VH-VL binders against q92529r149to334. Designs and how they scored, part 4

Target 1, 186 residues: q92529r149to334
Amino acid sequence: LGPGVTYVVKYLGCIEVLRSMRSLDFSTRTQITREAISRVCEAVPGAKGAFKKRKPPSKMLSSILGKSNLQFAGMSISLTISTASLNLRTPDSKQIIANHHMRSISFASGGDPDTTDYVAYVAKDPVNRRACHILECCDGLAQDVIGSIGQAFELRFKQYLQCPTKIPALHDRMQSLDEPWTEEEG

## First folded at step 20 (VH-VL)

Design W3
Fold by OpenDDE, fold request of step 23:
Structure W3 (fold): chain C 186 residues (1-186), chain A 130 residues (1-130), chain B 106 residues (1-106)
Amino acid sequence: as target 1 above (186 residues)
Amino acid sequence: QLQLQESGPGLVKPSETLSLTCTVSGGSISSRSYYWSWIRQPPGKGLEWIGYIYYSGSTNYNPSLKSRVTISVDTSKNQFSLKLSSVTAADTAVYYCARDSYYIVENPAEGTRSSYFDYWGQGTLVTVSS
Amino acid sequence: EIVLTQSPATLSLSPGERATLSCRASQSVSSYLAWYQQKPGQAPRLLIYYASNRATGIPARFSGSGSGTDFTLTISSLEPEDFAVYYCQQYSNWPTFGGGTKVEIK
């Protein structure tokens, strides 16, 4: 990834995730992200896919998904994916919408067959706590975005293998439900 | 439609280097969405993953073959290649190139390295013999 | 290395019958498991990914289930074209394949 790869996508907002993704099985994690996409698409005017009749969510999913933050919803953004972070900025780069350290991202998924243009990822930050962030990625960009995130994960893993003592402590701290988020002073 | 095609010599002598090329058509190897793998299958046996490459040149190899394997990519030719050095009769196999796909990604656990393969070449038989 | 053990090695069935194939991992692979079909002289074809998701163009008669260490591929009603070798593959670690199950006509 080098300095990172940048995409132009639409940010739709996020929804709080009240449970650690690591504490859930794969099927549940996938369902959470899909449900998050559906909820946000319904809440954001003009979002694609909002018109399809949605199945009622399970009680379980409803208990895991919290309040939505639709700040910046519908905005075109610059998404930069690197081994360090997912950086979301306004197109003019004047405002940072979010900067999620890669270690804070636990899960990323594309949409379902009805929401193929969407990417959802779960990250921790001081503003939203643990939240699923929704991106609209048009023209096949969704797969590129998810592939890039995957690559970033792999590269970080390689870095971990080279320096096993440095990463686990920080990763574990950031993913703990009980530990406050600490911004790494760069 | 995406197509992968293996090419190279079907016969290699022991101790020499096996060299194969995979030509991708109907799609760009420079896609950010996919990785590109080599997989082999000895006659009448199962499948063994050799390694993969990303369009940027990032590679990962099977630990059992790592010391002998080199995978490279040529984006200008829409190709990626395999070199396997110091071959023996045990390296006789049908060699496949394949595309790796990612739809869902997670922080990898220790040892996590690859995904599943959605497109395959037809394979090419390489025989190691004197 | 994660070892995948497939059973049975050979499954002899008639068209229309249900086929159940097992794949066991030496350690947990979560849901990072794929299934492939391979016919003689052909490359493997992806059937299932992430344990239970059907690949594009795969008939509904194919289904995958399981998590952790135990996985199952089910063919609800065998068609003549389904007689082949089936492989499971994990990608929780570097990719490894099972030894395969041959589904043959009885």
Scores: ipSAE 0.292, ipTM 0.758, lowest interface PAE 1.2, mean pLDDT 88
Fold by OpenDDE, fold request of step 23:
Structure W3 (fold): chain C 186 residues (1-186), chain A 130 residues (1-130), chain B 106 residues (1-106)
Amino acid sequence: as target 1 above (186 residues)
Amino acid sequence: QLQLQESGPGLVKPSETLSLTCTVSGGSISSRSYYWSWIRQPPGKGLEWIGYIYYSGSTNYNPSLKSRVTISVDTSKNQFSLKLSSVTAADTAVYYCARDSYYIVENPAEGTRSSYFDYWGQGTLVTVSS
Amino acid sequence: EIVLTQSPATLSLSPGERATLSCRASQSVSSYLAWYQQKPGQAPRLLIYYASNRATGIPARFSGSGSGTDFTLTISSLEPEDFAVYYCQQYSNWPTFGGGTKVEIK
């Protein structure tokens, strides 16, 4: 990925996730992200995919998903994906909406068949704590975005495997818990 | 229309390396949207996923074959290749190349999960025999 | 590894009859399930993805249902060209396929 790949997408906001994604099975993680997409789309005016007749969310999902933060909702943004981070900026690049270190991202997925234009990812940051961030990626761009995130994860994983001293699985579990967001002053 | 075509020797000796190439036409392999997979099917048996590659060279392999499998990509030729080392009679199969269509990404420990396969090559039979 | 079990192994039916094929996963795969049709000497053809979505160009007589661990492919009325082997495939983890169901003419 080099310096990273940049996409123009719409940010729809985020919703707090009250439980660690690592403690959940894959099916549950997927359900959480899908529910998050649905809730955020319903909350943001003009968002595509607000389905009128949703089955009431399961009690379990309701207990895991917290409050929404709709700051910057509906804004077109520049999304830069690299092995280091997901960087969300205003189109003029003057304001950072979010900079999520790859280590802080626990899960990413596309939407369901009804929400194919959406990408959701769960990240930790000081502002939102643990939250699922929702991106609207129109015109098939969602696949490119999720593919790029996947590539970044794979590359990072390979880098860890090449370093004999750090058992990747244990280190990623421990570092995601304890290390405060040190702003690497570049 | 996207087309995939497998090519390579149809006969390989035991302990040698099986080598196949998939040529993609009607679309670019350098797409950020897709991964490219190898899948095999022994005669009269089911399907087994071997592994995939991204245009950048990132790979993921079936754990059962990981030690013997190498997948590579040549974006200039719009091709990706499979090498399977130390072959035995058990590796006799029709080998397919295919395109992956959608992905789920999670913690780096789990890697990238492949999706369903929307385009397939016609397959090529590789027989392992002395 | 997620194991997919297809049943029955063989289904003998006549043209015009309804075919119901089952695929069971050893663990939940959510809706990350695909169905393929394979005819002799041909590559598999994608029929269904995300458990219930028909691929482009697939006739309406093909339908998929299910979630979690239990999935069904239904052919509402068998056409002569539908006699083939059908495979389910999960992509919740690295891809795995079922053993297949052969739909043959009675």
Scores: ipSAE 0.107, ipTM 0.712, lowest interface PAE 4.0, mean pLDDT 87
Fold by OpenDDE, fold request of step 23:
Structure W3 (fold): chain C 186 residues (1-186), chain A 130 residues (1-130), chain B 106 residues (1-106)
Amino acid sequence: as target 1 above (186 residues)
Amino acid sequence: QLQLQESGPGLVKPSETLSLTCTVSGGSISSRSYYWSWIRQPPGKGLEWIGYIYYSGSTNYNPSLKSRVTISVDTSKNQFSLKLSSVTAADTAVYYCARDSYYIVENPAEGTRSSYFDYWGQGTLVTVSS
Amino acid sequence: EIVLTQSPATLSLSPGERATLSCRASQSVSSYLAWYQQKPGQAPRLLIYYASNRATGIPARFSGSGSGTDFTLTISSLEPEDFAVYYCQQYSNWPTFGGGTKVEIK
């Protein structure tokens, strides 16, 4: 990715995730991101999510998803994806909305068939703790965004293999090892 | 509609290098969304993933073939290619190019991985024979 | 390498019958599992991805289930065009395929 890839997308805000994504099964992780997209789209005026009346969220999902932070919701942003981070900035690049270190990002997903223009990713930061951030990516850009995130993960993994610090826990391991991958700043 | 088409010689001599090209049409190989894989299937046998390439040139190979495999991409031609060196009769197979797709990514990964393959070429038979 | 074992190797059924195909992984692949249909002389066709999602254009009679190590492809009512070889494929690691299940006409 080099200096990174930049996309223009709309930021819709985030929802706190009260449990480690790594402690949850794949289905649950997917459901969380889908539910997060749904909730944020409902909360943000003008969000194109033709939300057909979804079944009420399960008690489980309600227990995992916390409060929404809709700061900067609806704003067009510059999203830069690199091996280092997801950087969210205003279009003029004067204000940083969020800078999520790649090691803090555990999960990223496109929307469901009804929300194909959305990307959700779960990241840890000091402001939102653990939160699912929602991006509106129009005109097929969602797949590019998720692909770029995937590529960034892959490249980081390759780097890890060259200098292994800690063996990552198996994806299905319920143990919330919230331990950040320490990039040895060489 | 996206189409993939394999091309190359159908016969290769032992110890030589198998060379194939996949031409992509109806979509750009430079898409940031997808990987591009080679998969082979010996006659009457199962499928074996060979490797993939990203538009940037990033590659991953099957560990069993890594030493012999080179995948390259030519974005200007909307093509990616496979080279398999030091071929033997065991390399006789139908070779497919395919597109890798996924909508969910997780960090960290347990290892280098591809995805599921949503588009395939028709395949081309390569026979290794003297 | 994650090994996928498919069973049965051959399934002989009549049109209209229910087909149940099994795929077992040597280790957990979470939901990173796909199913393919392959007819003679053709490339594999994607049926299911992420264990239970039908690919575009795939009839509703095809369904996938399972997670972890045990997966099932179900064809609720076999159509004549469904007689083929079916492969499972994991992509939790570098992709590997099962040995296939041949669904043949009884």
Scores: ipSAE 0.357, ipTM 0.783, lowest interface PAE 0.9, mean pLDDT 89
Fold by OpenDDE, look of step 24:
Structure W3 (fold): chain C 186 residues (1-186), chain A 130 residues (1-130), chain B 106 residues (1-106)
Amino acid sequence: as target 1 above (186 residues)
Amino acid sequence: QLQLQESGPGLVKPSETLSLTCTVSGGSISSRSYYWSWIRQPPGKGLEWIGYIYYSGSTNYNPSLKSRVTISVDTSKNQFSLKLSSVTAADTAVYYCARDSYYIVENPAEGTRSSYFDYWGQGTLVTVSS
Amino acid sequence: EIVLTQSPATLSLSPGERATLSCRASQSVSSYLAWYQQKPGQAPRLLIYYASNRATGIPARFSGSGSGTDFTLTISSLEPEDFAVYYCQQYSNWPTFGGGTKVEIK
């Protein structure tokens, strides 16, 4: 990916995820992202795809999905995907909306067949804690975005394998994501 | 509609290199969304994944074939190719090119790849015989 | 290498009957499992991806279920065109395929 790939997409906001995605099975993870897309689309005025009455969410999903943060919702953004991070910026590139380190991203998915123009990803950051971020990606761009994220994951992993540093056991990698952001006291 | 078509010699001698090309039409191989794979099927047997290539040239191969396999891409021709060296009778198979797709990505574990094959070529039989 | 074992090897049924095909993985593959249909002289056709999602154009009579190590493809009512070989494929690791189940006419 080199310096990364940049897309112009619409940010719709995020919704808190109260449970670690790693602790959930794949089906549940997929359902969470789909439900998050649905909820955020319903909450954001002018979001395309909000109209189909979905079945009421399961009690389980409701317990996992917390409060939405609709700051910057509806804004066109520059999304840069690299092996380092997903970087979300305002169109003028003056303001960073979010910079999610790739290590902090646990899960990314497209929408369901009715929400094909949406991408959702779960990331940890100091502002939103663990949250599912929703992107509107029009004109088939959603698949490209997902592909780019996947490629970034793969490349990062390859890089990791090339650096003989002690591959922490998969268990240790999972624990490091739960370590609080210690402010590097500069 | 996306179409994949395999081309190459149907007969290869033992110890020689099998060479095939997949031509993609109805879509660009330079898509960021997809990988491009080779899969083979010996007569009357199951399917074996050979390897894939990304439009950037990034490759991954089946560990069992890694030492003999080279996959390349030509974005200008909208093609990707397979070379399999030092062939034996065991390499006789129908060879398919396919597009890899995925909609969900996760932080990978070692060797993890989240892709299925949604488009296939018709396949081409390659026979290894003296 | 993750090994996929399909059972039965051959399933003999009549049109209109329900077909149940099993795929077992040697290790957990989560939901990273696909199903393919292959007819004689043809390339495999994608039926199901992510264990339970139907590919585009696949009839509703096809359904996939399962997670982890145990997966099932169900054909609710067999049509004449459904008599074929079915393969499962995992993509939790490098792609591997099951040995296939042949659904044949009784």
Scores: ipSAE 0.122, ipTM 0.709, lowest interface PAE 1.8, mean pLDDT 87

Design W3
Fold by OpenDDE, look of step 23:
Structure W3 (fold): chain C 186 residues (1-186), chain A 130 residues (1-130), chain B 106 residues (1-106)
Amino acid sequence: as target 1 above (186 residues)
Amino acid sequence: QLQLQESGPGLVKPSETLSLTCTVSGGSISSRSYYWSWIRQPPGKGLEWIGYIYYSGSTNYNPSLKSRVTISVDTSKNQFSLKLSSVTAADTAVYYCARDSYYIVENPAEGTRSSYFDYWGQGTLVTVSS
Amino acid sequence: EIVLTQSPATLSLSPGERATLSCRASQSVSSYLAWYQQKPGQAPRLLIYYASNRATGIPARFSGSGSGTDFTLTISSLEPEDFAVYYCQQYSNWPTFGGGTKVEIK
């Protein structure tokens, strides 16, 4: 990815995720992502979601998904994907909406067949804590975006594996992801 | 229309390296949206995923084959290739190249990308025999 | 590794009949399941993705259902060209395929 790849997408906001994604099974993780997309799209006026009447969310999902933060919702943004981070900026690049270090991102997925224009990812940050961020990616761009995120994950992981001296034990890795992201003062 | 075509020798001796190339036409391999996989099928048996490559050269392999598999990509030729070393009779199969159309991502997790395959080559039979 | 078990191994039916094929996963794969058709001497053809979505160009007589661990492919009325082997494939983890169901002419 080099310096990263940049996309123009619409930010729809985020919704708090009250549980670690690692503590959940795969089915639950995907359900959370889908539900998050649904809830955020419903809350944002003008969001293109052919939301067919979805079945009421399960009690479980309702307990995992918290409050929505719709700050910057509906805004066109510049999304830069690199091995370092997902960087969300205003179109004029003057304001950073979010800068999510790749280490803080636990899960990313495209939407379901009814929400193919959406990308969702779960990240930790000081503002939103743990939250699922929703991106509207029109005209087939969603697949490119998720592909780029995937590539970034893979590259970073490979880099990590090549530097064995800094590889915390697997258990330490799992714990470190649950620890609040302390900005390493680089 | 996107087309994939496998090419390579149909006969390989035991302990040698199987080498195949997939040529992609009607679309660019240098797409950010897709991964490119190899899948094999022994005669009369089911399908086994071998591994994938991204246009950037990032790869992931089936754990059962990882030590013997190398997948490479040549974006200038719109091709990607498979090498399988130390072949035995058990490696006799029809080998397919395919396009991955969708995947999920988890971080950090080795091999956590997963996709279904929307375009396939016609397959090429590779027989391992002395 | 997620194991997919397909049943029955062979299904003998006549043209015009309804075919029901089962795929069971050893663990939940959510809706990340695909179905393929393979005819003799041909590559697999994608039929269904995300458990219930028909791929482009797939006739309406093909339908998929299910979630979690249990999935079904239904062919409402078999056409002569539908006699083939059908595979399910999960993509919740690295891709794995079922053993296949052969639909043959009775």
Scores: ipSAE 0.402, ipTM 0.796, lowest interface PAE 1.5, mean pLDDT 88
Fold by ESMFold2, look of step 20:
Structure W3 (fold): chain C 186 residues (1-186), chain A 130 residues (1-130), chain B 106 residues (1-106)
Amino acid sequence: as target 1 above (186 residues)
Amino acid sequence: QLQLQESGPGLVKPSETLSLTCTVSGGSISSRSYYWSWIRQPPGKGLEWIGYIYYSGSTNYNPSLKSRVTISVDTSKNQFSLKLSSVTAADTAVYYCARDSYYIVENPAEGTRSSYFDYWGQGTLVTVSS
Amino acid sequence: EIVLTQSPATLSLSPGERATLSCRASQSVSSYLAWYQQKPGQAPRLLIYYASNRATGIPARFSGSGSGTDFTLTISSLEPEDFAVYYCQQYSNWPTFGGGTKVEIK
């Protein structure tokens, strides 16, 4: 994962997460991502979602998830995963839709077997604060995408442990949109 | 019902390449929800994960074996295969193929993947000797 | 590499007795731990995943517990078919297996 791995996926939108993911256990995190996928899929026309019978959301999950943001919803995007960031661009690469530094991303999930075409990740940025971002991946790409995100997490962490000062400080400063949010991730 | 079956030579000479094939039946290897693994067990010893492949060709290998391992997939035959180069007597083992669960990823402090094996082949003994 | 240490190496018990098998990880694996049963000449069979969830078709006498570094497999009342070797396996990183616990008839 030098310059990154690029996938073409569909961006479905995001939904605000009102608590830090690190303050929640693993089971609760997966329930949150599944609920977030469900809510965004209901709101986006033409979203693919082959769900079994959908249970009503618990009161607890409803209190953790906030408002959705459907700007750019349903757009095919170019997703680049690197040790530095998840970068979301329009197909012509002229517009950056979002750029989330790895240090601002707390969790990613490929979903339950019923949502295998989806990847959800929780990131903090100045526009959406802490939010769960939903990607629709075609034909088994979800597993590749979640695997690449996991590898990027691991490689970034190993680089930091070996020699944190070798990470280019000027390069990281040029992507200042995420800087204030990383201090508040808990 | 899903079944996995290993096939290949039971005897391999030292320094040569061990080559095995796993045939998947009762299900598709092109499933987007699963990975396909090789695992080995030396006689009378424990289990060692070798690596996995996704039907798209994406692989991941045990770091201790990575320099000698190649896993490949043939979706048209519903098969995946293992090649282990430069074998020695230490590579004598029962080799299993298995279905691997999908990954769940978290922050690096907690782990980077999750993989357990819900279906196994019957295993094939490969002996490395002159 | 995450090393799993299983204890005891051998349990000698009679049918009807309770078996308690331990698995200790060299670092936290959260709940990413599975248990397998292996009879002679057979492939391993998945018993437990995610530390405590029974796999499909596994009898209720098998239960798993623990989180972090210390895990336990319990067989509440041994049946004759339960005399086998049991392995733990972590999957918080690339998979590694414990050395096994042999449950044998006294």
Scores: ipSAE 0.014, ipTM 0.503, lowest interface PAE 7.3, mean pLDDT 78
Fold by ESMFold2, fold request of step 23:
Structure W3 (fold): chain C 186 residues (1-186), chain A 130 residues (1-130), chain B 106 residues (1-106)
Amino acid sequence: as target 1 above (186 residues)
Amino acid sequence: QLQLQESGPGLVKPSETLSLTCTVSGGSISSRSYYWSWIRQPPGKGLEWIGYIYYSGSTNYNPSLKSRVTISVDTSKNQFSLKLSSVTAADTAVYYCARDSYYIVENPAEGTRSSYFDYWGQGTLVTVSS
Amino acid sequence: EIVLTQSPATLSLSPGERATLSCRASQSVSSYLAWYQQKPGQAPRLLIYYASNRATGIPARFSGSGSGTDFTLTISSLEPEDFAVYYCQQYSNWPTFGGGTKVEIK
């Protein structure tokens, strides 16, 4: 049970995702996160670096993305990545902005040429429901952040494979079309 | 300056195991940001991804080769290795090691992560012959 | 598995001409497509990633375009060093490569 790895990044906000990620193909999932980054960057003054001017959203993407939540927008935060969760706190660690258990996170994207300084991840929580959360990461840090999230996914999955004989009466629920928004413990 | 170098026997007998090692220099194999892949190219033919390894030991293999492939890592030597069992003449190829770049990571319950290759070794020819 | 089909198999051109190479995917890969150049006896070299972004040090005469299932690599004016085999590779799922297009001197 290690403490994880911690980065200092800028939180830009989140945008609700109105469809289950399971119902979308990989290309659509990626387009959603890129559009989410674009919308949040245009809404938050002082977003780092020149991001390409916002293109008109497609009709398909407009039907998938909902309202943004810019509470804490532009705030420098501590991001701790562990096999249990992504934990986002204020720099003094007194306030939790979000704590997303790994089972509630669908995927993460970032550090590519179009979004060099950004990481986005899709997660479900009681406050924001299913939403795409946007982080601004400086000086090549986005690659380190996305790599650490990938490592956490891999290690969590291996832990699950080592304990498949635990007898659940119900399947642990991931984000799905049938579940409204809450993360339920079995 | 990152460099990758393949090493191992250039000749392997049919039904035996092909073994190769890739040595990484000018960078650390223990990076959380990268996967390390093996790719092969039969003479005069195209490229085939064999599999990758992460420095933690996590692997993923091309389904067509999975039953015969083992990839391993030795972080203390900054190396990763390929073993391909029960080889035939069809396994004659130039074998490359490569750094596997990714910008999209998925929960494994959701699918396989995306990869493209920004650094390649020079390649080593392995011939399967009696 | 996502199958990539490259065409033509061989493209015979002279220096200074424009080369247009096609890559078609069996299902959408969005923009997660890379292009590589391979000269005889050498490892592949990354040219283009994310369908249209040139890798570091790649000359401006190389350009990529397309999304979804249909992708194009264009070399606007062939130089002598551009005669090689070109491969596309998708990374929307586990990696697969196209069969290659050989660009040779006419």
Scores: ipSAE 0.014, ipTM 0.528, lowest interface PAE 7.1, mean pLDDT 79
Fold by ESMFold2, fold request of step 23:
Structure W3 (fold): chain C 186 residues (1-186), chain A 130 residues (1-130), chain B 106 residues (1-106)
Amino acid sequence: as target 1 above (186 residues)
Amino acid sequence: QLQLQESGPGLVKPSETLSLTCTVSGGSISSRSYYWSWIRQPPGKGLEWIGYIYYSGSTNYNPSLKSRVTISVDTSKNQFSLKLSSVTAADTAVYYCARDSYYIVENPAEGTRSSYFDYWGQGTLVTVSS
Amino acid sequence: EIVLTQSPATLSLSPGERATLSCRASQSVSSYLAWYQQKPGQAPRLLIYYASNRATGIPARFSGSGSGTDFTLTISSLEPEDFAVYYCQQYSNWPTFGGGTKVEIK
């Protein structure tokens, strides 16, 4: 991955995440993305996941996920993945839907086994605050997309390590974009 | 159709370096979606993960073996390799290469990556003795 | 290091019987648990990932359940090809494997 890679995917929308990702263990982060994909797939007519069976959501997950934003739901978009950002643009490239810098992204998931053709990522921006953004990918493309995001995280981390004195890493923990968490944090 | 095959010497002397190569066929090692692992199994015993490599060269190793392990990749040959230094009889095992499959990635500043193994090589026995 | 303890070490059953295999983790691994089958002289075969999801091509008689520290692999009706050693493996941190449960013919 150098100047970036671009995919054409469908943007389904996002769901607000009401808790800091740092306050949640790794398993809970994964369950959040699975639930977010399931809820958005049910809310957007014609989404591929709308035809799949799923279990009712946990009460705990319902307390972590907030309101959905379907403003651009169902729109085909250009997704550009680079070490700097995930950039989402309309097909004619006239409008930037979102530009999430890597420091604003907590993690990404290629979807749950029941919604394999989807990619979700958690990021902050001024419009949606902390939200889980859902992408519908063509058959098999979800794996390529999640792999490219993972590669971008890895390459950015290597760049970070190459210049540690220019980046006060330990006191720059706000680069994770999540507030510090204890088990009592609400 | 994807196949992994281990190769290398079946006998290694104590204090020397064990060296194995895994050849990937029916698919590309340069996949963005997968990591490539070495796993071993001493005769009659359980499985131990040794480490993984990404096709870019990024590695992660089992902490108990880290001081002795080097994993490398040669994308032009569609291969990845294991070197285990300073071997003893305790390193006698069947060595497997495997594809490390996962569906979640995390910003490295936020934690570590972990996964499970969906494709395995047939394994090769390496015996450490004089 | 997360230690996985499998029980029983050996399970002696007849074809057609139900097999229940246990895996207990030394600390919570949430649902990041996989199950493998290994026959003598062969590499392990992935059966279950994420505690309960069957891998591609795995028959429906194999099912996984559990979360946190206590996990179960169930084979609803044993077929002759199911007599093998079964391993659990966690991936909430760097991978570790259980000691195995041998399912053998009575």
Scores: ipSAE 0.014, ipTM 0.533, lowest interface PAE 6.9, mean pLDDT 79

